# VH-VL binders against Putative glutamine--fructose-6-phosphate aminotransferase [isomerizing]: the designs that were tried, part 18

Target 1, 262 residues: Putative glutamine--fructose-6-phosphate aminotransferase [isomerizing], of Saccharomyces cerevisiae (a2p2r3)
Amino acid sequence: MCGIFGYCNFLIEKTRGEIIDTLIEGLQALEYKEYDSSGISIQGDELESLNIYKQTGKISSLKEEIDLYNLNKNLPFISHCGIAHTRRATHGGLRRANCHPHNSDPSNEFVVVHNGVITNFANLKALLMAKGYVFKSDTDTECIPKLYKHIYDTSIELGYNLDFHVLTNLVLKELEGSYGLLCTSSHFPDEVVAARKGSPLVIGVKGKTDMDVNFVEVEYLDQEEDYLKLNTQTKSSGNVLAAAPVKYNTCLRKSPPFVHNT

## First folded at step 4 (VH-VL)

Design D14 (framework fv_becotatug)
Fold by ESMFold2-Fast, scan of step 4:
Structure D14 (fold): chain C 262 residues (1-262), chain A 120 residues (1-120), chain B 107 residues (1-107)
Amino acid sequence: as target 1 above (262 residues)
Amino acid sequence: QVQLQESGPGLVKPSETLSLTCTVSGGSISSYYVHWVRQAPGKGLEWLGVIYYSGSTDYNTPFTSRLTISVDTSKNQFSLKLSSVTAADTAVYYCARWVATGSGTYFDYWGQGTLVTVSS
Amino acid sequence: EIVLTQSPDFQSVTPKEKVTITCRASQSIGSSIHWYQQKPDQSPKLLIKYASQSFSGIPSRFSGSGSGTDFTLTINSLEAEDAATYYCHQSSSLPLTFGQGTKLEIK
């Protein structure tokens, strides 16, 4: 079992320490299965940089790993999108390289956490390897950020300037299976994408003047609309996509029973 | 090396729309937030609003109904439009950069400012 | 909105004196205070970011301290070129706000 958590503050200043604590607490709240590994991705010290911290073992092992970096925890961010993941694995799957988040390249241009199965990942991996992408893990997840990078680079070469949501829709069209994912990118520093197929994903939003966070099911109708649609009345399966800039303090959680509408 | 330069009409009549442009050189405009700040003669600094990488905006409350900030990525330009101006809008207008990551949530680069006088 | 109150509004100071300028926030803002220097007919110039971090190229005589609601900018040994108006600025929440300014004149 895997858990996915995302936290965005937007125009509500938070310190790096507060952001890390929120991501860790979110992961702890999702623990109804034994964790074998965990990880987070947060903004680094440089403009448009993303850092990944992940470790095998309990969440305490991740905390120890983060502490080794002596991060400036008082560094504030007026806007920040962080993502987090917990994983349970068997035998050879318990390697640091197999922990989420996964990245597209050493510069972390695209970073993804994922739950579920990408059924065509072997074909995608072969294609991406032929194009020079180096895979470090045995996971199907790693093809996702690399596919983002490939499509992004190809679109730039062809003269297109894609919005993050358009780029994500192109990525999702190549993925087969049942999945939920969160993606952040150094190219889109104010945005996080939440997407799913088959597995529900819940997004909560806290307004800048409001103290309440309401978690709702969201859906993206591929045939009818390009943007995220919030609909608490609909429980049917579909694609969920939240590629628009986040204007609120936002918490993202993988589907029930994590959050229920009041 | 990143430079911001304001330009626009120095004189605007009451009730008209003030239109200013901030041109960015030496860097990618997708790498930061651009803020507009003004300063009335002999007075302090007043924040007007911000535009983000996404093109989304936020405005200071007194200006919400009159202020529009926009970006033209093809020209590396940010624009400010302030409608229904009065003599109280006479000020030096600055655009300023705020890097929204790391230690960059402060105004590290400012334009030189452009004086706008509202007078009949 | 967060109100920033500076003290003093004005001070006439002799060279070599130690000068302190205070900025008080109407609510806690952590360390999200920044200090700017503005000379006549010039744009503001960043001196100190996040209460205590010196911006690149700023002389070591400038330092900042404080957290929560009370912040201080210190000029350890005033020089003639330091005649300017100094502003504090908070980035904790929207709308962004500035203090009213402190004008320093050199005797």
Scores: ipSAE 0.000, ipTM 0.403, lowest interface PAE 16.8, mean pLDDT 76

Design D15 (framework fv_becotatug)
Fold by ESMFold2-Fast, scan of step 4:
Structure D15 (fold): chain C 262 residues (1-262), chain A 126 residues (1-126), chain B 107 residues (1-107)
Amino acid sequence: as target 1 above (262 residues)
Amino acid sequence: QVQLQESGPGLVKPSETLSLTCTVSGGSISSYYVHWVRQAPGKGLEWLGVIYYSGSTDYNTPFTSRLTISVDTSKNQFSLKLSSVTAADTAVYYCARDEYWVATGSGTYIYSFDYWGQGTLVTVSS
Amino acid sequence: EIVLTQSPDFQSVTPKEKVTITCRASQSIGSSIHWYQQKPDQSPKLLIKYASQSFSGIPSRFSGSGSGTDFTLTINSLEAEDAATYYCHQSSSLPLTFGQGTKLEIK
């Protein structure tokens, strides 16, 4: 039983403090008394780095944890994608290590929040452990960012340069079950992926001039009407929110030659 | 060098389950996808299904209710089970490997079969 | 389901002749076409992937071209060992499908 939330700003400058506040407010809107942990992931101080903050207890415990890091809350981002999660301890017990977001490795190359059940998680975990991945939690979720990294590394080693949405389609082919997820990556610093199968996920968009950004439907090989992609050919700027429930998967990105103000 | 080898009974009775095994040697079983393809005598190639390295599967529509593809990582083996067989299922059955090749800009794997097993003939007869 | 139609079904060819085999898809498949050679009582062998990329160890006389719906496999100077059935295969969408095959015999 989980809640997921994401927030992106595109070509609308927001400070780190404003971004954190938006993610926390989104989680508070999803909060129920049965939820017993929460977390967020945002960009770190180094270009393209990602940080994870998570804690057991109420959302207020997470806010207190974040405050201990004395982050530069005035640091501006012209574009930023953050993800957030609340969880009830249904699987894996109540431990910080079991809170979302989960990561692929110590440098947070891929970071995921997830709701639902990955029914083939035990098989995926065994395969990834055989390939040298170290699991720190008892959750099924942790296999997802590690699968992203494995597929990404293998593709790069074979000479392929993958777009984040392409990489996500490859990951989704390996996942079984019912799920909703958001993923960010240090390799794709101005992008977030939202994907679902059987689980609801809500996407909201607001343009700077009250113009909506364009979404483009992308079909899976099974001909599902369940994938939406942000059209990066539009010059629209705006805020994007993602939260359960919705019917479509979404990949959100910004085209080069965009540079972050860090 | 990677080698794939099919094995199983050459004769199956109508209405029974056809069971075949594909044994992989010379490479890691988790480094590629394995497909099953069949060829009826004097006819063309027909794709049956694929198993991804995670154990997830996709099957050709006519076989969805009858076909199961599975993997046993401890033995480096892939298995095909086709239930309720008829004379129409008489064919040479191949397992074939697909490396992870991504089409530029397409968002999908390129499923090209770079190595094939030798094939095993299965006759469905009384 | 994407249908692949090959032409010709059969051709008797002279040694050293240039041979072209065509494969037409019922809908656009980009460059997601692959070509195989199958000799009697043998497994198919990959010749060309991604419409035009030669697989390792394949003789230079084999080449592929095309995009969208129309694809060709060319053998620029036929050798006796090239007597075989040739199949195109699309990987653009599931289910994966093959052409009906083109059989080449040496005169």
Scores: ipSAE 0.012, ipTM 0.521, lowest interface PAE 8.0, mean pLDDT 77

Design D16 (framework fv_becotatug)
Fold by ESMFold2-Fast, scan of step 4:
Structure D16 (fold): chain C 262 residues (1-262), chain A 122 residues (1-122), chain B 107 residues (1-107)
Amino acid sequence: as target 1 above (262 residues)
Amino acid sequence: QVQLQESGPGLVKPSETLSLTCTVSGGSISSYYVHWVRQAPGKGLEWLGVIYYSGSTDYNTPFTSRLTISVDTSKNQFSLKLSSVTAADTAVYYCARYWVSTGSGDYIFDYWGQGTLVTVSS
Amino acid sequence: EIVLTQSPDFQSVTPKEKVTITCRASQSIGSSIHWYQQKPDQSPKLLIKYASQSFSGIPSRFSGSGSGTDFTLTINSLEAEDAATYYCHQSSSLPLTFGQGTKLEIK
């Protein structure tokens, strides 16, 4: 039982504060009862760096923790992809390490939020641990960013420079179960991938002059697992929302730049 | 640098199990997809199945009840077992690495083993 | 399953001729078609990937084209070493399938 939310802006300048507020509001829209934990991942101060903020308790606890970091909330981003998660504990117990987002390594090369169940996570964890990956949580989700990193590193060793969507397709072929996920990466700083299998996931796009963005580059992989890649390097300005909520329509309504009633 | 090599018995009796090994050298196999493809004498190529990094498998429909593909990552080896063989299973068996090219979500057979001939006869 | 149909099945050709081999898919596969060359007693060798991209080390006389359901492999100036069977292969969906093959013999 959890909710995932993503927000991207491209060629529409947003401050860090506006981005954080949008992600938090997205999470609040997903809640019909109290959360046990929540978290977000956003771009850091250095180019291509990703930061993770997460906390147990209500979303207000996450906001309080973020405020303690004294982030420059006026820092502008012409393109940015952020992801967010809220959780009711059913696996791994209630502790900070079990909150989403989960990362591949201390440098946050891959960061994932996820809902659902990865039924083969025990086998994946064993294989990754044999390859030297250190797991910090009790959740099945943590195998996903570590699998991304393993496949990415192997591809680099073999001389391949995989696009994010191609890398994601390889990861999805290894995952079993019913799930929805969002992934960001320091190697792909202006991109977010959204993928699902058996779990609902909604993607919304809003343009500068229209309700829909006419010039967004979107790639869809026609697989058993649904995947969507968002390219923020287009000349067209727009905002993108991605969510796998309990109530997907409610999630879209809560976005401040997305106002359906004008 | 990466090479694949098939090995196993060249002769199998009808009704027995055909067992082949594919050994990978020059690189780690823990993130590769390995496929098995066969070719009957004078005929075309026929896909048998694939094994993914997780150990999950997909098999071509005619073989689902008879075929098992497995991996031993500690030995850099893949195995193929085909049960209840008949003369129709006489073929050259290949293992092949399947990987994505940059810029697309599809796969290609970029490296093939040399192939091993298996004859089913009494 | 996606069925791939090649034409011709067989062709006897003279050196330096231009040879065209076609592959038709039973449904649209975008550009997920690949071409392999197989000489007697050898494993298949990748020539062209994703309809039109030459694999490393492949002579420039080999080229591919097409999208959707209709694909072509062209050998611009045939050489004696090009005597082989050529296969198209689709990677769009499981099960993976190959064409029946086109055998080229040199006169």
Scores: ipSAE 0.005, ipTM 0.465, lowest interface PAE 12.1, mean pLDDT 76

Design D17 (framework fv_becotatug)
Fold by ESMFold2-Fast, scan of step 4:
Structure D17 (fold): chain C 262 residues (1-262), chain A 123 residues (1-123), chain B 107 residues (1-107)
Amino acid sequence: as target 1 above (262 residues)
Amino acid sequence: QVQLQESGPGLVKPSETLSLTCTVSGGSISSYYVHWVRQAPGKGLEWLGVIYYSGSTDYNTPFTSRLTISVDTSKNQFSLKLSSVTAADTAVYYCAREYWVATGSGDYIFDYWGQGTLVTVSS
Amino acid sequence: EIVLTQSPDFQSVTPKEKVTITCRASQSIGSSIHWYQQKPDQSPKLLIKYASQSFSGIPSRFSGSGSGTDFTLTINSLEAEDAATYYCHQSSSLPLTFGQGTKLEIK
């Protein structure tokens, strides 16, 4: 079992240090003693770039790793979306490469955290490897960001300019199994997509002046009314996008902090 | 700045166990993945194995029955033991840290290497 | 295991000359090739990662290219300090492997 957490600020200035602290605190709230790896993804120093930090061991090990990079923790972001993950490995998968987030390529064009099982992962991996993608981990999750990049690149070759939400729908059509995921991309700055199929995922959004947000918890939402809530979100100052045509899919743009509703 | 330093006997007799230590300074080893690579005189680089932060290891297949890599976090040291050595094990032995960047793009890439230590296997 | 074959094994070169070193993988490895420079009696130093990304502090005359099975390291204008053995390394799968090395000598 894994934990997923996301945090976005929009038109509310936060420093890199504050963002990292919020993501770490979110993961710590979800931590079980069986968890043996964690990671986060945040915006980098270059415009629209994404960074990944991940480590085996307790969440404190990830915090120590991040401190070794001497990041400018005072760097301000008026808008920022970060994603985070903590995992339990059962087989000899305690390598940094097997930690989430996973990426599409060395430039981190697409970055994903994921909970659940992709049952057709072996077929997707074979297809992507035949197209030149190199897999570094033993996880099924790694096929997701690579599939995003493959579909994105193909759409550009064909002359399409896809919205992140539409791109995600195309990716989800190829995935089989039960899952929940968050994805960010350097091609879609200040946006995050969230999707689930059969797996728990809870998303909360607060107003721009509300900064008492703690975390988004992975939780099973088994009612159709809950699905409608995830997909009836409306655009307000670009914060939340309209409903997706596919069930279990939603897109959050320049959102205020994610929060679990009590 | 991170620095790695190998140490151990320069001469080992055939059939004995070769024992080397890699000492890390300038940073905590609790988050390091450390690899061992060797180079026979006048030859190329050969990967031996890695130890991950969790204490798990992966070894190159010719060495799985003879090689042990371990860590002592209290001393900031990694150790390599290679049993049943022969003249073919004569080489410069390096420890190397796996690459660590803010973008998270590096895996199994070596950015910090020790100076290397020559081990001669001879009677 | 993935076998990396470099060409040439040895080259004697003149300063300011453009030098190309190739590395060929026995199977597709995408962009998971990295290049190291090793001077006599020194440890290897990382030059290029993921086929084409320069490591910090590396002079701009060094560049890398390629994907799949064929990779190239280029030194656009050779300097005397570039006399060294160059190794490619793949990180696509375990066991990690290196090419046999290319030795560059200054004439």
Scores: ipSAE 0.000, ipTM 0.439, lowest interface PAE 14.0, mean pLDDT 76

Design D18 (framework fv_becotatug)
Fold by ESMFold2-Fast, scan of step 4:
Structure D18 (fold): chain C 262 residues (1-262), chain A 125 residues (1-125), chain B 107 residues (1-107)
Amino acid sequence: as target 1 above (262 residues)
Amino acid sequence: QVQLQESGPGLVKPSETLSLTCTVSGGSISSYYVHWVRQAPGKGLEWLGVIYYSGSTDYNTPFTSRLTISVDTSKNQFSLKLSSVTAADTAVYYCARGEYWVATGSGDYIYFDYWGQGTLVTVSS
Amino acid sequence: EIVLTQSPDFQSVTPKEKVTITCRASQSIGSSIHWYQQKPDQSPKLLIKYASQSFSGIPSRFSGSGSGTDFTLTINSLEAEDAATYYCHQSSSLPLTFGQGTKLEIK
């Protein structure tokens, strides 16, 4: 069983240290069985840059690894989206390279955490390798950020300027199986996409009071829409948590101010 | 310039499987979805299905139980198999190219910018 | 499924005449309508995409308009080479569907 966690603050200042602590605490709250690896992705020091930190072992091993980087924990963010993952090896071996998050390229243009199984990943991997993508892991998950990058680059080459949610729909058309995922991108700062198909995912919203880990059931009457776009440019202020797995099977529901609505 | 060319037997017996191939030349198949469309003699256009870059497919409802679309990326070829054919399946079969993305925030489905020349398949004993 | 109904089914026209072809959708499809020309014994050819955007290389006499449920293809000065069947096509939802076709014949 794998655990996915995301945390976004919107128009409420949080320091890098607070954000990291929230992501790690979120992963600890989702821990049902002994997990054998974990990781997080957060904004780097450069504008629109994304960094990935991951480690095998207990969640405490990830915290120790992050501490070695001597990050400026006092750096404030008025809006930030971070994603996190904890894994039990169900696809691929126990290696740091197999930990989530996975990236599209060395510049971390697209970063993904995922649970579930992508049943057509072998076909996707072969196609992407033929296009020059270098795979560093044995997981099915790594095809997802690379597919984002391939579709994004092709759209730019042909003169299109896609919104993150449109790009995500195109990626989801290529994926078969059941999954839950969170994706962030340097091309779409202050946005995170949450998507699911057959796998539970929960989002929670907290007001301006200090962060408590409160998970909220979100549901559809119709599963036509299998993704949620969070946009920090909305005028809503709050803290948003997204997590899987959770106690109840849950579907994402579109709801302003946290979803794209056109 | 991108070209699509259908090929396969022009005559198929009732109850057999109709098998066609679409060969793409002059461009990269990884930038396109390939659709199959047919046209019965003297009739209009009917969409059959699509295959995406990954090999995932969507089929029109009347064909879901009989239709298989597949891709062989090493040969730059797409295949259509339609089982249990009858005289009603007599038609010109086209493969057509669609692009991955749309210029608007609504809809993932697209126009067909290039078509094969079509191949007539007659179902007769 | 979304049903597209074209009007007229057939029209015999004189060269240089202005011709309009209408396509009505059974439900709102925004601007997700595309127009194709099919000349006798040829494959269809894209003319107009997303209701009003001309495809590359298409003569300026062809134009499209409309939104929601009502769409129009206009040929502002018909030429002999325009004798063909014209189809509208919606891309708003699966299954993709076409109109029944409008055949234009030169007198």
Scores: ipSAE 0.005, ipTM 0.495, lowest interface PAE 10.1, mean pLDDT 77

Design T03 (from A04 with heavy chain T99E E100Y Y101W Y102V L103A A104T T105G S108T T109Y V110I; framework fv_iluzanebart)
Fold by ESMFold2-Fast, scan of step 4:
Structure T03 (fold): chain C 262 residues (1-262), chain A 125 residues (1-125), chain B 107 residues (1-107)
Amino acid sequence: as target 1 above (262 residues)
Amino acid sequence: EVQLVQSGAEVKKPGESLKISCKGSGYSFTSYWIGWVRQMPGKGLEWMGIIYPGDSDTRYSPSFQGQVTISADKSISTAYLQWSSLKASDTAMYFCAREYWVATGSGTYIYFDYWGQGTLVTVSS
Amino acid sequence: EIVMTQSPATLSVSPGERATLSCRASQSVSSNLAWFQQKPGQAPRLLIYGASTRATGIPARFSGSGSGTEFTLTISSLQPEDFAVYYCQQYNNWPLTFGQGTKVDIK
């Protein structure tokens, strides 16, 4: 079993420690007590930089990994978008390289967490490898951020300046299968995209002084494009979370269960 | 209420073409996957493939890839299963079913919550 | 592809007795396993999904258990309407695969 979780604060100051705690708590809310791997991506110390932290084992292993970096947990962010992932182990061994998030390149230009199956990943991987992309894992997920990078670079070479949502549409047109994903990018520092195909994904928005959360299932927001772009510039303030828990099979006639950001 | 209504029984000869239908009602047809399942006489269930009518994304079981074509017409909420040239071995009951899909990272979670009544296809000379 | 193997092929039980049906996957499917009931001349009916969750309207006498590669469907007190063929299905990996079925008939 797997889960994805995203958390954004927009014009509501949060410390790095609070952001990390929120992402980890979000993952814990989605899954059973046991995990075999987990990971998060958050903004680094440099403007527009993205860092990835991931580890095999229980959530405590990820926390220990993060602690090794001796991060300034009191560093404030007035706006921030973070993404997270967890999965359950199966026999056969689990490698750190196979943990989400996955990236496009060493500079983390595109970072993705994903649940589901990309049925054409072998063909996409072959194409991307022929273009010089180096794969570190044997997951289908890793083709997604690399496909983002390839399409982005190709568009720039052709003289286009793509909005993150237009770029995402181009990526989704190449993906086959059933999936949910969250993507962040150093090229789009105040944005996160949430996309799905054939699976539910829930997104919630909470105002600065409002303790209640307003939620909308992604399928009911923009199902023609199967995604939602969240932009800090278009919001005066708020917290946003996105989640795709292990099971939503009883709620298709009703909105999926809502998640509280605490 | 949710209902899937399939076309009536067919009796065909080897080499003939055939297209059977499955019409959905009582729900948003473009928001759910439709799957096809074969049951040969006296045997178990075999998943053939699925289609997402909203964008016609179609996936087949390897055993059925190239043997049949699955399609959908969202304007009339109808999914189709088609053969270009029938064989005697295609004699079976064919079911359509509405599938709820949720991605889990380890694979696809499917819930067949509503089934059509089945279409009996008999191919004999 | 994942192969699903059900046992026994046929199970003969009397009304009121307990029936236990087994399903084995050739590799782990986690808890992504469903059970279906099919009566003669009818479409299959979903009984259990997620290995142990009863579908809406399914009587409490039906229960599922297991994870990984070993799964069990139990009918605690068989009723006359429960005589049918039962299929397990994995939905952890593509392609979707069913077991060959267990026929539960009257003794």
Scores: ipSAE 0.000, ipTM 0.377, lowest interface PAE 16.6, mean pLDDT 76

Design T04 (from A04 with heavy chain T99E E100Y Y101W Y102V L103A A104T T105G S108D T109Y V110I; framework fv_iluzanebart)
Fold by ESMFold2-Fast, scan of step 4:
Structure T04 (fold): chain C 262 residues (1-262), chain A 125 residues (1-125), chain B 107 residues (1-107)
Amino acid sequence: as target 1 above (262 residues)
Amino acid sequence: EVQLVQSGAEVKKPGESLKISCKGSGYSFTSYWIGWVRQMPGKGLEWMGIIYPGDSDTRYSPSFQGQVTISADKSISTAYLQWSSLKASDTAMYFCAREYWVATGSGDYIYFDYWGQGTLVTVSS
Amino acid sequence: EIVMTQSPATLSVSPGERATLSCRASQSVSSNLAWFQQKPGQAPRLLIYGASTRATGIPARFSGSGSGTEFTLTISSLQPEDFAVYYCQQYNNWPLTFGQGTKVDIK
């Protein structure tokens, strides 16, 4: 019962307030009554900057937290990609640091929301800690944005200029387990990457017509193919949505045995 | 050093009550689930249930629901497994185990990392 | 509940030989599979978790593989202290379930 939501506008001006409201409404549409934390990532005030807002409790608690920052809700964006997540409370998970999104570093160069289990996260975390990365949470998810940053930095040092989707393929090759994720980056400000392996991920597009949403379930067989690049600079202007179904009960700790297996 | 120390062997008659213990040390007792596993003589392992000592949240295997009570006293870092009325079929080795915690975006998954030495319970007339 | 089936029931090997133990789940458990070693009179000891990750202090001769419903524990160059019963356990779904065990015995 954890949810992932993404929202992009392209050549359709939206204010920061409208973008936040859309992300919150998306999470509420995916919300199960037992969700106990949520978060979003949106563009900050500086060009290419990313901000993270997250809080324990119901989605309304996140909205209250965001309001405390006194953001300029009237700031317009012609193109913007935001990501969002909601999660059930779990063992040790009753703290803000364990909420999604997770980041690569204090500058939020890479930001990730994730459903599923990264079964080799302990090995990845050990490797990344040895390279100087500081982990703030008890989640397996936090290794993902830090792995993005490590591979990105290494590629730059070697003289490569990788596209976001190529970088993502390199990250996915290192991940084991079952997952669905969305990633945004200050290095790729008009892009969001959606990737999955084993966990369903639904991608929808809302046009300017009366038809609101077309849902497409995406499933890839290879790690090389376990991604979908969502670019706000697409030929067809509109809103692009990515969402994980709320009927998947992956929160073993808070799901009673043999009761309400949804 | 993480350690789970269980109470000593018990010999009981059918119908008697029993409460065995598992004391944790070397870690934050209230931050880890403690599970109970039964092993009947010459048989394999059976998961009975778990408890989170921080708030006493308990979960039972359907085979053991109503058969036993799991509890914990966080002030002395001790978990308990209790029977109100023992049966001869309860004769077994009982292990407590600290479950390793794996936090994920989709939830927490657990498996056993540290085990107590076991408590042998013999129920015979 | 998910039923875990191990094979063979007993495996007879000589020291220095390779032992291969199988574990099958009645439905997918992803990679949420652990392996335990139990010697007579002792508590089980965690060997592998996440299907393939060795626990702290476990010798490199132990390796795990597989995902979904088919899993394997391999012990390369078996040592005298490795003669024991081995259990697989899924932690993907409630209730937690164990296989019936494979006894690795000396030839």
Scores: ipSAE 0.006, ipTM 0.431, lowest interface PAE 10.3, mean pLDDT 78

